# Designs tried in a protein design chat: VH-VL binders against q9vpl3. Part 105

Target 1, 224 residues: q9vpl3
Amino acid sequence: RGKINIQRPKAPHYERARVVAVTQPKYPELPKAKSCFKTRAERTQQQQENPYNEIIAREVRNWLDHSRLVAFFHLSSITADDIFRVRVQLHKQNLHLKSYGSKIIEQAVKNTRYEAIVPLFHSNHCIVFSPDPEKTAALLRIVRRVPQMVLLGGIVEETMLSRNQLVAYAQMPGLHAVQAQLVQTLSQAPGHLIQQLQAHQNSFVQVLDVHAKNQMNEETPKST
Short names: E, the ipSAE of ESMFold2; O, the ipSAE of OpenDDE; V2, 0.75 times the mean of E and O plus 0.25 times the DockQ between their complexes.

## First folded at step 3 (VH-VL)

Design r46 (framework fv_anetumab; at its last look DockQ between E and O 0.30; V2 from the best seeds 0.00; counts 0 for: pae E 7.9 > 2)
Fold by OpenDDE, look of step 4:
Structure r46 (fold): chain C 224 residues (1-224), chain A 121 residues (1-121), chain B 111 residues (1-111)
Amino acid sequence: as target 1 above (224 residues)
Amino acid sequence: QVELVQSGAEVKKPGESLKISCKGSGYSFTDYWIGWVRQAPGKGLEWMGIIDPSDSYTRYSPSFQGQVTISADKSISTAYLQWSSLKASDTAMYYCARLEGLYDSEYFDYWGQGTLVTVSS
Amino acid sequence: DIALTQPASVSGSPGQSITISCTGTSSDVGGYNYVSWYQQHPGKAPKLMIYEVSNRPSGVSNRFSGSKSGNTASLTISGLQAEDEADYYCSSYDSSSTPYVFGGGTKLTVL
């Protein structure tokens, strides 16, 4: 009786192989724990206009419209447990961590003033929403503890801010609207915001500019 | 004016426990993290760890993880560094410092005067 | 122990300009603009001289300046004075292991 090579079992006879192939139960792939982080491939396959996507898009719009603080983050190799922990911490501060697909975001912001944020959502991302712009500092403090969350930028009082501008805003005392406007004025032109957000992912060169701007902001009287 | 005032010099024996303090004043204590830095005699500065006084979140250097405990009492604007069992090698100057930086930038802008800890048999 | 590399000692005459280097890696000095410099006189606590590569805190003399190229940060002291004699430490954010790392220190002697 020839030694059964357990490492390389002989291929079954073609007829048996056919029967086995046909009778193999296709077990539904265990739902990969829907890590909020669907791979790019999984996100692109769901291209069918699912009525569900419209509902979610409406939700996103609702959050955008009712939030005075919105922050965008890139997620780099973060575990579900870590996300949960951060979510809890944020929630305690009335900060709401959400994750949406890029297509959903695109649909949500299409033909809106926020359309410029679409390029930010090419990878794994999350969004933090808050009705209170004063929570910007709290938000940044919390996420500082999470290196996997990389701040890309945000929206404060309906003003789009780069990462640096958002940090500067959080450091400023006074009226939120005035702060946002001042930061915007003192910082790079809005037209370069997208470029800066993208560049930030690749370089930290602009960190020095943030501090310079902050100093300038402190020297600028808010009362005019 | 921002000030960090540390507790006085300590002379201890090996195996004894110790807790030293750093009191902040002149600013909102909970708005800034506090770091501890060790400096052995004639040696350089070593980062030990940091604490967020607002919720007592703590980060340690790998070299000091499990060797010391950093804590804070925000009610009295005080941070602590403690040992459960001192070693001779713990003989050093210990500085507390205020950590500036809201998001990713970190530097120590104000320092305590230092606490000398001497551990000898 | 992961430390930033500094020269052990530097010397200069009054009125001269000296530079202290701080060399790290791409995970610290080279990766971020979060380099700080501290001055420490004998028996005294360190004092922040430069933060974020090139920024001076209030009260620090404009004779102190900072720069960075690649993985090396530099502290330049112009118009050297006797009171500048001290130990100088660089520091940086470090993403690889410890979030914060110091250099070994440089003793500056004013001749």
Scores: ipSAE 0.028, ipTM 0.552, lowest interface PAE 4.4, mean pLDDT 83
Fold by ESMFold2-Fast, scan of step 3:
Structure r46 (fold): chain C 224 residues (1-224), chain A 121 residues (1-121), chain B 111 residues (1-111)
Amino acid sequence: as target 1 above (224 residues)
Amino acid sequence: QVELVQSGAEVKKPGESLKISCKGSGYSFTDYWIGWVRQAPGKGLEWMGIIDPSDSYTRYSPSFQGQVTISADKSISTAYLQWSSLKASDTAMYYCARLEGLYDSEYFDYWGQGTLVTVSS
Amino acid sequence: DIALTQPASVSGSPGQSITISCTGTSSDVGGYNYVSWYQQHPGKAPKLMIYEVSNRPSGVSNRFSGSKSGNTASLTISGLQAEDEADYYCSSYDSSSTPYVFGGGTKLTVL
């Protein structure tokens, strides 16, 4: 019920920790940091961060936390009037188009499951959020008419999906619980998302095809 | 039962205007795009363009941009393909087809029977 | 005409398996899982046989299967029957300036 750190590691008593820190002639207790210090690039980036950026990053995290559907797009040159018309069409379907700077996106997803998406935002981008994952098909039908918005991938039920996987998810009929379970089962590690988007990939479609063939064989016995 | 029914064959002279139709039935007309595909005598399939009947958004193949007009009337579930001035090279079979799928994964799932257009003097 | 490349004709005997290729580039066949296949009998409208590389619509025989490797998609027909004699067209999404392209077509003859 509280936002207590559930995975908090067991810490030694404060007095004990302080004594160990001041009397230690050796450094046997490492902080488990991959790096003892940040790189020059990481320090430069951190120096550019300010309280207002954290407020906006918190807004992004709120959208991520309250949205069961998140779609990422590359955005080519588009007029204010054109993007406004797209926002109106999306809003009618409970889909919310947002644009944030790449540094704010990085700050928002830092140390989360979604850190791998940061490279997608090195160029012009926008994100569509919705609390309703059943709207994925409606989203794709609307954006199909906007050639300036190129689908990169998304998140459905907290699972990162490549472009092809998100399109396949949108095409599934039936119970949403079944769709969510399939998405979770067929998802790939965040570290591989960029590779999947760049490579020729049929893995999700092939898995669905095999599953469909297996279901066909079970439902229609050999006599049909 | 999904069906696309096209208008009958046309025989025209060069310079004449023409408008052919494709009527959808058995489904929600505004939920699917309609594409037009041309097939010259003895030749293969060539897509011409597509229309979203919900707001008449159109997109044309570069080869047909400015050569034809695609329109739709959603009140009667009918899409149209129109020429302002026909040429002999417009002689072909014209198919309408319903676009199924999402985003760029689209495919033509149901096809009309075709309208033969013959342009000769 | 810069269409997807298909062989002009293929032939087979009843009961055999044949494969029709459809070769494009990384901007169409190679880049996406959006390949469809259509069957056209003489004087008839085309019929969808395969969509999204390997999926079959309801009513299409399981003798028809699709696959893709790199820039080449393939339609395979197993247990070839006389009724399979037709023209076959592949189609793909093209991310360049043309959203859809058709192959030149392949005439299948069942001997």
Scores: ipSAE 0.168, ipTM 0.574, lowest interface PAE 3.6, mean pLDDT 77
Fold by ESMFold2, look of step 4:
Structure r46 (fold): chain C 224 residues (1-224), chain A 121 residues (1-121), chain B 111 residues (1-111)
Amino acid sequence: as target 1 above (224 residues)
Amino acid sequence: QVELVQSGAEVKKPGESLKISCKGSGYSFTDYWIGWVRQAPGKGLEWMGIIDPSDSYTRYSPSFQGQVTISADKSISTAYLQWSSLKASDTAMYYCARLEGLYDSEYFDYWGQGTLVTVSS
Amino acid sequence: DIALTQPASVSGSPGQSITISCTGTSSDVGGYNYVSWYQQHPGKAPKLMIYEVSNRPSGVSNRFSGSKSGNTASLTISGLQAEDEADYYCSSYDSSSTPYVFGGGTKLTVL
């Protein structure tokens, strides 16, 4: 008595012709005043009614607290197969690729020294976490073959590094001794590193704005 | 001591298949990509393609796409270059080389001794 | 398409300095700092002499130096010695049609 594993395609097309729209549910629409702006009580209630975001934000904070290497990337359009392949390659090196909503990131870094990184997450992004800072070179070799992932910068041993500083860190010989000296040097002005990361993002946005407008009216430099 | 040792010279007829090898030693084989470079007699260098031995991901030069197959066996630290049907124009010296470089730089830091492939008759 | 141009040959006397040029375009040599130089003696495999425009690997004499200006990279050999007689190739990342290109090679003759 044999068992048959071969499955043929189903043919539900015949039944689709019998479908009739018997009813169309009408959902309540929010008042225009609520959709345009919200009271303090409504914002508080929405936060209470979305507790899943707090759980995920706690996860992100845990990753940030226990990773000696964190790298931030801009992520452009990528197929599910390609991102899965990259995630597998990274995982083999103890590198953990994560994507979180910008509101989750904002909640996770609120009231921390990392609040300045929030603007990096307004665009499509991903983050790589690792307990192993010596894996920085392996990370960079993997992502150089993934043009959809553009390095923005990172954190090594709680020190924020620009894109160029992270690449330089990965290339240094005598890794442990040199890494300790580099981290000490870069921590001399912690606000400077945050400002560099923000400036790179702002520079990219400003270049796109200039090209999109094609008008010279906004050529005057802005100060911060 | 990083070393890439290639298989010996080959003399073949047109239409025959061939697989030449490149064995890496003195380093972690899967940590570096391997590239193949061709040098026709009296001519310059031309890269053919590269492979990541850790998962066998490959990239080929457009000139060689579909003409050769690059593969690796990480269990024996060996990369391969193979033809299914050799042509007389495949007569050349073939080098393997180790790729070094990080995010946006690549260069060949160590080279094999070369494998001379002669296709005639 | 994009190609790297090297002089076919250069020559110099022992003790002199010579420079080998490698001219590309803004899509390769001019656009990126990914120029490398290789030395090849007859019958031997190429050897890396310069990477990332100007860096020497360990074990390469400091008589060899590299630079770039615009779309042209240069390899300079000071204190020329008989053993420097070889073919020299530049290589660069090329964003246009092939990911990596080599120059045509320069035969260096020591007189």
Scores: ipSAE 0.013, ipTM 0.497, lowest interface PAE 7.9, mean pLDDT 76
ESMFold2 (binder alone), look of step 4: mean pLDDT 90; pTM 0.926

Design r47 (framework fv_anetumab)
Fold by ESMFold2-Fast, scan of step 3:
Formats: structure tokens, sequence, C-alpha cells
Structure r47 (fold): chain C 224 residues (1-224), chain A 121 residues (1-121), chain B 111 residues (1-111)
């Protein structure tokens, strides 16, 4: 069966409780605006810019701007069937699993308050978006069963949180005032939090390199 | 205050069935997973399995898959470990312990006092 | 079945520092930052001392610290006291079919 895809950041409504999702169109129409004449510099700039990437970057910005919960994960090798099961479980909770290339993310967040997240995406990654921050506990319970997804941190109510801070947030009562106060209390200087998120990501990448090297060493060498 | 209270010691004969319990108190029972850890006399710790009480999802160690059943009743905040037919080799101390069920933490922060199970002919 | 290697015993005198090692592979200790340490006094349940390599739970003395280098995790106890005499077990996540693995345990004697 085909994979369930959600392309718009606004949460879709299920037609029926047992229907998991409405499939969105995969390809948006390209804009039809071009100048009458372009300079050599403008032509060179356009050769380096992919119009399709700008459309996807705009969708990423829309997801970030309209999601009250954003969680960042490192993603190890995972089968198509396994990731599909995870997406279905997440979608039932209005949680939307997305993966974007590092260049698209950089293009999306350049000159925005989100620019600091770019280093998190230098390796394999995925992001979960939701308009509902009360779904943080449901998110963490689902991903606990997926060892290939390693939580790096996230954004709740536009505040960046480390892995441990997200876990603490998930344990709070469902009272918006209490949750907002916790977010403010746990919030550290932006530089400190970003450094912690980057350190976790870099440590995990180093660990994966060791694991990959060890698996290669276990392979029997073949004679001629 | 967080506490896990286990049922009392049991003395059984081979072939008998047994069900021991672990009751959680002082916290939201469905927010944490309950693991079972075995310790044979004079030996180390050995993980048996774990349960998510919110939906009764279970995962077992390969050594104990099919040997035991783990279950939970969230209405009374109690997890269970059950044998259909005991063996002398099941003689051990059995601990329940909670793991934070919200993310892949893989550690046990609170432990029950243990239930000693003795199986002898 | 012992998945992680620990020394069978370690000894020290009051006020000294001792270190207990826990060696695994890249699929457990080396592969992930999910190493924990448990203290067990005779006849008692284990108590969590360290989680996720180096973090201490509330109520655990700062004399206990954890670290990791490659496939080996270490528990260090500084300012050794008589009440530290116990068995110590390391534990780690394992990416195989057994997500929780334990070391064989180390008996700490305070002389």
Amino acid sequence: as target 1 above (224 residues)
Amino acid sequence: QVELVQSGAEVKKPGESLKISCKGSGYSFTDYWIGWVRQAPGKGLEWMGIIDPSDSYTRYSPSFQGQVTISADKSISTAYLQWSSLKASDTAMYYCARDQGLYSTFYFDYWGQGTLVTVSS
Amino acid sequence: DIALTQPASVSGSPGQSITISCTGTSSDVGGYNYVSWYQQHPGKAPKLMIYEVSNRPSGVSNRFSGSKSGNTASLTISGLQAEDEADYYCSSYDSSSTPYVFGGGTKLTVL
C-alpha cells in the first residue's frame, strides 16, 4: 500500500476515525513569473537556484511557522515498511514526520530565527511537526519503539528545548499556563541550548562511525 | 512518593503455576514502563522483559520469550509476572523496576524490593 | 549470560578513589550514550547511581561520576566510604534483540 503523505502544515481532519489520513498532492504547480531580461549575474544566480527547492523551502518555513511542536531526530538506516508504520502511528496523533535535504532546510531558515538549527541536519535526519504541543508525550511514546530515531531536541511554543527538557515538558499536566511557565523556566540562553543540541548530534555521528567501522571489521575478507 | 511494592516470597514445586505482582504508587502508572529483572542465587542481574501499562505492549528477552508472561492492570496500578509451569531453575529473586516510558531512556530509576521464588521438589 | 565485561572485584581504602570499568562493543556501550550504573547491597534491591553515561539522579552523592571512552564506560567513586561497599552493575542499551544488557557485576570492598 502507498505511503501516507501530508504536505501542508495545517493539520488535516480525518474523514472518519478509522481513516488514517487524506493524501495530499505530491507536486505543487510552479510559479509562472519571469523577468523580460536577465543580466549575466542573474542568470548565474538562477543556475545555482532550483525553483523547485524554493517551493519546498517555503513549505518547510510554513511548517515551522504554523507548528507549535517541532521535534528533531537523527535517523539511522530504517526499512521502508518500518518507517511507514511509524508515519501511520504518528499521523493518528496529528504528528507529521518529514525529511528534507540539508540545503533545502538551510534555504528555508536562512535569515530567520530558526537559522541556528542548520547544523543539526548535516547527517541523516527527520523532523516531526504538530500544531498540538500536548502531543509531545504521544510522540515520545511512539518513537521509544523506534531505536533508529534518536531525539536531538525540539521547539515547543517557539522555544528551543533540549532532549531532556522535551521529556520534562511531556510529563507536565495538560494545563497551558503550567506548560508555558515550564518552557520559560527551562529555557536557557540560545547559544547554550544550541551547543547542547549540536553536541548530541556530533557525538551520535561519531558513535555511528565507530559502529560502521566495527561492522566492516567483522566482515570476512575475501581472497582473490 | 514513588514506590514499587512486590508480592511476598513464594515456595513452589516444579510444574506449578505462579503469578507475582508489582504495585506502583506515588506516580502516574501509565506514564512509565515496568521491567522485570531476575537474579539467581549468587549471580548477577538478567533482564526478562518489559511492559507499557498504557496499552499492554510487551517485549521479552529471547531467553524468556515463551517461558513467562508479563501483564498489567492499569486500574489498580499493578504489573504481573506469570509462569504456567515452574522449573527448579526458576529459583531466583525477581525485581520489578520502572523505566521512563516517554523516550528511549533504557534505565530503571526505581526498583521494587524483590520477590524470592523458590522451586524445589 | 553476561553481555558486558566488568572486573569481578575492586578494593580501596577510605578516602581513596576507585574506578570500575564496563566494556562492551559498538552495538551497546560504544554505539550509544545509554549506560547506567546500579549499586546493590547484600539482600537489597539495586539502586540507580548513574544514567546515560554521566548523569546522577537526585540524592546520589557527587562522589559518584561516570564517563565513557570508545567501548568502555567507567564508574569512579571518590572519597571512598565504608557504606560504598556493595556490588556494582553496569547496564547499556543493545541494538540487538535484547535492549537491556547487564555487566557481570563488580564487588567493591572497602578495607
Scores: ipSAE 0.036, ipTM 0.538, lowest interface PAE 5.4, mean pLDDT 78

Design r48 (framework fv_anetumab)
Fold by ESMFold2-Fast, scan of step 3:
Formats: C-alpha cells, sequence, structure tokens
Structure r48 (fold): chain C 224 residues (1-224), chain A 122 residues (1-122), chain B 111 residues (1-111)
C-alpha cells in the first residue's frame, strides 16, 4: 500500500525541459566530406532517444505519484489543433493531458502497483492527471465532446477503476466520505473477469452457429 | 421517479412552423444529454441529434443538419425540437431520450419519452 | 447515412432460443464496446434491453443477453415467451460522421 500526496504536484514538464537541455549529448565536429545528412541525423537521434526515455519514464512516475485522479483513454485520429483545444479546456480544471509511448509507460510502471495498466497502452492512447479526484465529473463533461477520446478506465485514490466504475464515481455528490466508500465498493466487483470468460464461450458457440445456414437458429444438444 | 414527458400530437400543413417539447423530471437535468429520434410510419428508428442542456451544445445527424433546431431551457428542465417550415416528409413519431450515463460515447438511451406524433398534410 | 445491418425478421417457438445479429464496421460495432439493443412493442416507445454490448438494465429479464465478435453484435433471447414478440433495434456509437447509428430493425414473431 502506498500514500499519494497530490495537493500541489511537482510539475515535471518545466524541470524535465531544463534537465534535457543540460544533459543533452554534445557531438564533436565531423569532417563535412565524410558526413552524410541522413547518417548524422540517425546517429544524433539514437543518442538523444536513450537518455530521453529514462527522463520521461521518471516524469510519468512523478505524475502517477502526485495525482489522485488518473484517467486512461484510447485516442483515435485527431488534429493537433483539436487536441490542443481539449488540453486547454482540461488545464483550466487542473486536469493535465499527457501522451507517452507504450515502452515509456511500461518502463515507468515496471515493479510498481500500476504495472496492471500496461495492456491499456497497446495502441494510441493518452492519460489525464489531476491532484483533485472531484474533477472527475468535469473531466468526463469535457471529454464527452471529443469522440476521438474513449475512456478505458482510471485510478482514483490509489484504486484502479474500470470505465463504468469511474463514470459512477463522477456522478457522486461532492462528499469525500461517500465517494471513498463508492470507490472501495466498486473496486471489489469481480464481474469483469467472469463476463470476459462468458464472452469467449459465447464467441466459440457463435462461430460454430455461423456455419449453419444464415436463417438457422441452432440449439446444440449436449450428449453424454 | 425519472421520466421524460413530451408534448401532445400535432397536425400541421406544409410550410408551417412547429416546436415540440420534452420535459425531464426526477433527475438532475443538466447532468444528462437529451437525444431526439424519429420514426416514420412503419419505418425504423433514425437518430436526429443530441443536446447537452448544461450549455446547449448540440450535435446533429448529417441528414437533419439545417432541417431542425434542437434547444433546451435548463431552468424548466425542457428540451425542444423545432422546424421553421414543415414538409409532408416530416410526418413521423418523434421521441426524446436521455443518454444512459454521463459519457455520451456509450450511445445508449435509458429513459424514453412517450413520443409526439406529428402529421403534416395539406 | 448507412444503418447497421439486421435481418428483417426472425421467428421462434415458445421456450426456444433465438439470436438477432447486428453487423457494422470497425468505425462503429467493431471499434467500440458501445452496442445497445432496444425492444419496441406496437404503439409504444422503445425500451433499453442491453447496453455496452452485454449489460442489462435493472428490470430486464436475464433471458436477454448480448455479445459481440468482430464487427457483429448479437442479441440472444432464451426461453421465448409471447410477450417477446416485438421489433428489436441495435444501436452503436459511430466515430465516422455521427455519434450514433441504428440498425434497420428486426421483427420477432413468436409462432
Amino acid sequence: as target 1 above (224 residues)
Amino acid sequence: QVELVQSGAEVKKPGESLKISCKGSGYSFTDYWIGWVRQAPGKGLEWMGIIDPSDSYTRYSPSFQGQVTISADKSISTAYLQWSSLKASDTAMYYCARHLDYYDSSGAFDIWGQGTLVTVSS
Amino acid sequence: DIALTQPASVSGSPGQSITISCTGTSSDVGGYNYVSWYQQHPGKAPKLMIYEVSNRPSGVSNRFSGSKSGNTASLTISGLQAEDEADYYCSSYDSSSTPYVFGGGTKLTVL
């Protein structure tokens, strides 16, 4: 069990930018006759990529440690201008939209309580952080206008919640004790795994049933 | 008790204007989006559009964009569907429905009005 | 634009099971777990039977179940009863032109 103090989270963006500038590798002068633009660019990119991955992973861990609300989204194709408008609207509510590569997220959460979130990031994704879990309602109000952002789930007060559980939390009145009880109750629900198992069984039966003619409603008898 | 109550049936002539209503009760009206669904006689359901009553943000089906106006008055918990000039093809049953939860991408409507029958004939 | 594809009609006998399919694309049924099913009796407003592929609202019989495989969602009604005779519509979130689309509807006849 960990504790999270997120009243005033340390802003890693400003500090990261400064650290990146200071730690950036210096490349020696190369003879122009032997330098190829593509080769030089590739070499420079490889050198810069390695240090940045570790720094960004630390940034992700800092956000997770200092946020009492973390929401995960699948992100469909969206223009830079549109996502910027969403980011501005969220920032006004102390909600911080961040995007990180799946390898960076895996490195950030490796050997932590949050390791279970890695499967959520197999495709395009973004994460919203906030020190204030009462902002969950404001978050969903803003995101409901952005069909490209699909809520996958989140973490509230160190408790992992499914999409439906997070939506239920957002509809609660602003009573901290009642919200805390709801989070605890919702996180105890075992139904998700059972539903997935039953879905796989139904899918298998349906694959067999689809081989019947398109009008056939097949009931397979069980023989012993 | 959560319910949506719609205005009564209307009989109009082509070219006339019309505004029908949908009043919500038993819940926080601004917390849920209200959608409008059309059903022509003997036909299926067609989504027309949706409104967020908290700020009157609307989204329309391309088929209905510019043909109707959806609005809401949160002070009286009522949503509206309006035509400036009715056509015979507007003859249909019109339903209002509340979005299941706070998240509009779920696409589900849990509470439905009883429907308003609009007949447009000359 | 284009409605989700459902069979026009399905029939079954009392006590049996039937399945109604709803086929879309990767931008609607296949792309999201936001498939809902509605039951409509003649002269009545639609009633939500299933939401988010497989969830039942309170008060809906457990004889109704939903599932999805790829771009096709299915509504299954077990232990058919006379009162199940109705029109059934599927609906899904659509990321392309509009946020919501409906299927063409399926008339269920019980004998």
Scores: ipSAE 0.014, ipTM 0.516, lowest interface PAE 7.7, mean pLDDT 76

Design r49 (framework fv_anetumab)
Fold by ESMFold2-Fast, scan of step 3:
Structure r49 (fold): chain C 224 residues (1-224), chain A 122 residues (1-122), chain B 111 residues (1-111)
Amino acid sequence: as target 1 above (224 residues)
Amino acid sequence: QVELVQSGAEVKKPGESLKISCKGSGYSFTDYWIGWVRQAPGKGLEWMGIIDPSDSYTRYSPSFQGQVTISADKSISTAYLQWSSLKASDTAMYYCARHLELYDSSGAFDIWGQGTLVTVSS
Amino acid sequence: DIALTQPASVSGSPGQSITISCTGTSSDVGGYNYVSWYQQHPGKAPKLMIYEVSNRPSGVSNRFSGSKSGNTASLTISGLQAEDEADYYCSSYDSSSTPYVFGGGTKLTVL
């Protein structure tokens, strides 16, 4: 066991800011369905029609509409303490890490320009929002220290970017170069971009499946 | 224009201290790591270490841990490589490079300084 | 710890295609898609040619391409030109004690 150092207590304002940065809004609990009067199929249909999902979906739409930077990540298993630290670090850069269920995201983006992102969210995921697109480089710098988060792609200034395009955007020296790159991206066919985003998701899932299989089937050398 | 400008060539005696610099311009200095790469005369590239200027977090190659100190001053967009006591074996070209260690692009140095030649002789 | 293995030299004539290999282990080249390639002309700083195995930065000719099979990454230069004569280095993430490792370098001679 390593040496434990008791750190000086943080200033009260720092601890408050840290708690506030991680605290997400509480949604009202779903009212109890009258399940005793419904078959299994009817209970499933009633659950799908729950109005609370629309309230959360509207919140997601507000985040999408008011953020000039949106980044999509696959999220591997991570502890509550580790994700809390990531959220605090991101919040200091005006980057907001949110997690929503796939059905809610589908409801939020249906009939919008962002409907094409739905396939990215069929596995464990999270989204980072920011009103400041200049924070893309800061976002990628922070996330590189979090191996559980895999960048899939994003939206910058309402333009969908693949992982490689978002990385290139982060490397650009400033506003004039950014505008030139966005013009190139705007001229691309939507199908091409979606294919690139899906390829990254499928590649990552394949790597995880291979890794999980190799860990499960780890060879034990036979000692005669 | 994005560039890294390094300090000029140095000629030193064994045992002397030295601090060389690498100044970034044309980009947000704190958004990228700065790495240091050594190249001995006629030899290949050797990674020394890296610094995140935003929080001064450093990481060193085991070969250079304790041999050099990497630091940065974000107020003037400058990174430093320092020796407390130079050896003849420290004679080499030293490059700084902007390192974009994104989740899927670990290890890529996209912008390089022109290099600082350090010569250590009696 | 141990540098990635590259051939010391390779040669070709103008218009030909050449390939430079970069061999590591499952803890670096084989385990991750984080291979980069750098070009260095005599007396000059290295220049990034390829990152993430096969991606080209803007301004790099499409004559340069990268690939990977198992523990070996490859840089291929097609339509070889005199200005391609340089030293080429591969690099990769290393999951061992060093987070980053370079190859030993390959001198390309254009005959």
Scores: ipSAE 0.000, ipTM 0.431, lowest interface PAE 18.2, mean pLDDT 75

Design r5 (framework fv_ontamalimab)
Fold by ESMFold2-Fast, scan of step 3:
Structure r5 (fold): chain C 224 residues (1-224), chain A 121 residues (1-121), chain B 112 residues (1-112)
Amino acid sequence: as target 1 above (224 residues)
Amino acid sequence: QVQLVQSGAEVKKPGASVKVSCKASGYTFTSYDINWVRQAPGQGLEWMGWISPYNGETNYAQKVQGRVTMTADTSTSTAYMDLRSLRSDDTAVYYCARDQGFYSTFYFDYWGQGTTVTVSS
Amino acid sequence: DIVMTQTPLSLSVTPGQPASISCKSSQSLLHTDGETYLYWYLQKPGQPPQLLIYEVSSRFSGVPDRFSGSGSGTDFTLKISRVEAEDVGIYYCMQSTQFPLTFGQGTKVEIK
């Protein structure tokens, strides 16, 4: 697919190493060992406790707290080389593409105003963060070349927006006052927004299932 | 107010080339793609291709692939369509249109007034 | 390529009467994002096309409420509840679900 159209600069080796390092488990020094005999509650707490997940969950919370633009995408099969090129193109616009497991996202947003987003991450997904909401238009231009990334919705200035509301926001000129008023006008209750985002996701999954079945019927199976 | 203003009518001989301009105003030029659509006399609409002023990415219709080049000048907010090796069946009104759609979809909310290109011997 | 077929190709309407135009696609216009990208344009005599309806049923800014769009999958309809003199022209449906973008052949609407 020629839809990923990024400049082909020399690949920065250090960026890939950094990404891998961030996603790998970083176990801190274990706390002092105590008795092996625990109450049921203590055993349940220990079984759920994962230092790696809490460390990465803190990273996710930091991104959410410091980003005025957060966009959620369904991610279809894409090569590592292609996603790397997309990440580089986005980074040039101060847009940061991240992928986290559903349990980590749930842990990160638990007891926050963003808790309603958890259902969006039950399928393959990725998130784009930026401190600059004016970059929403640049984000949508770039992902227009990446059919494997399907926009589900986002958060702008702490307001949850559906896909269509985020697209409408992107179409506004760079007038901050007008954009702020639009965000207020477009805002919806979190529960209702999640229903709309899940409906789009369910429709998309249904379309993908039909497409996959059509591909299976038309394709000659590859054999090694 | 969003406005697209196109260059004037052209009369060309077969084998010549034509370059049509489309000057945009009233919006951020790099935020919207420009599509080109032509209409032969008494016929329907035919999509020619699109260009993103944001990064110069283009996508051309197969019928004109290899003969068309679309460009955009962000300093003047002007898009161009250059069609080479003109044939009599290239006689049409050529429209530029702003693309309201984002990411993987396209639709045209504002259109230029049209440029008549006549190819005759 | 997705082929768009409009019916009828021409219709003459008495002022104030309703009009209905059908648009059929050779394959489903449901996009992978769950939306259906079907559009209606009107080309008045001597003018460029103008957007009437986007995404099946949404009226574009300034379009009178007598215009309405409906449909799903491969079958779409544009309805004009009461045709006025200003509505004379050629109506086109367009799909943007897949490249290349394709238009119907057009429906000429004129007053009797």
Scores: ipSAE 0.016, ipTM 0.521, lowest interface PAE 5.7, mean pLDDT 78

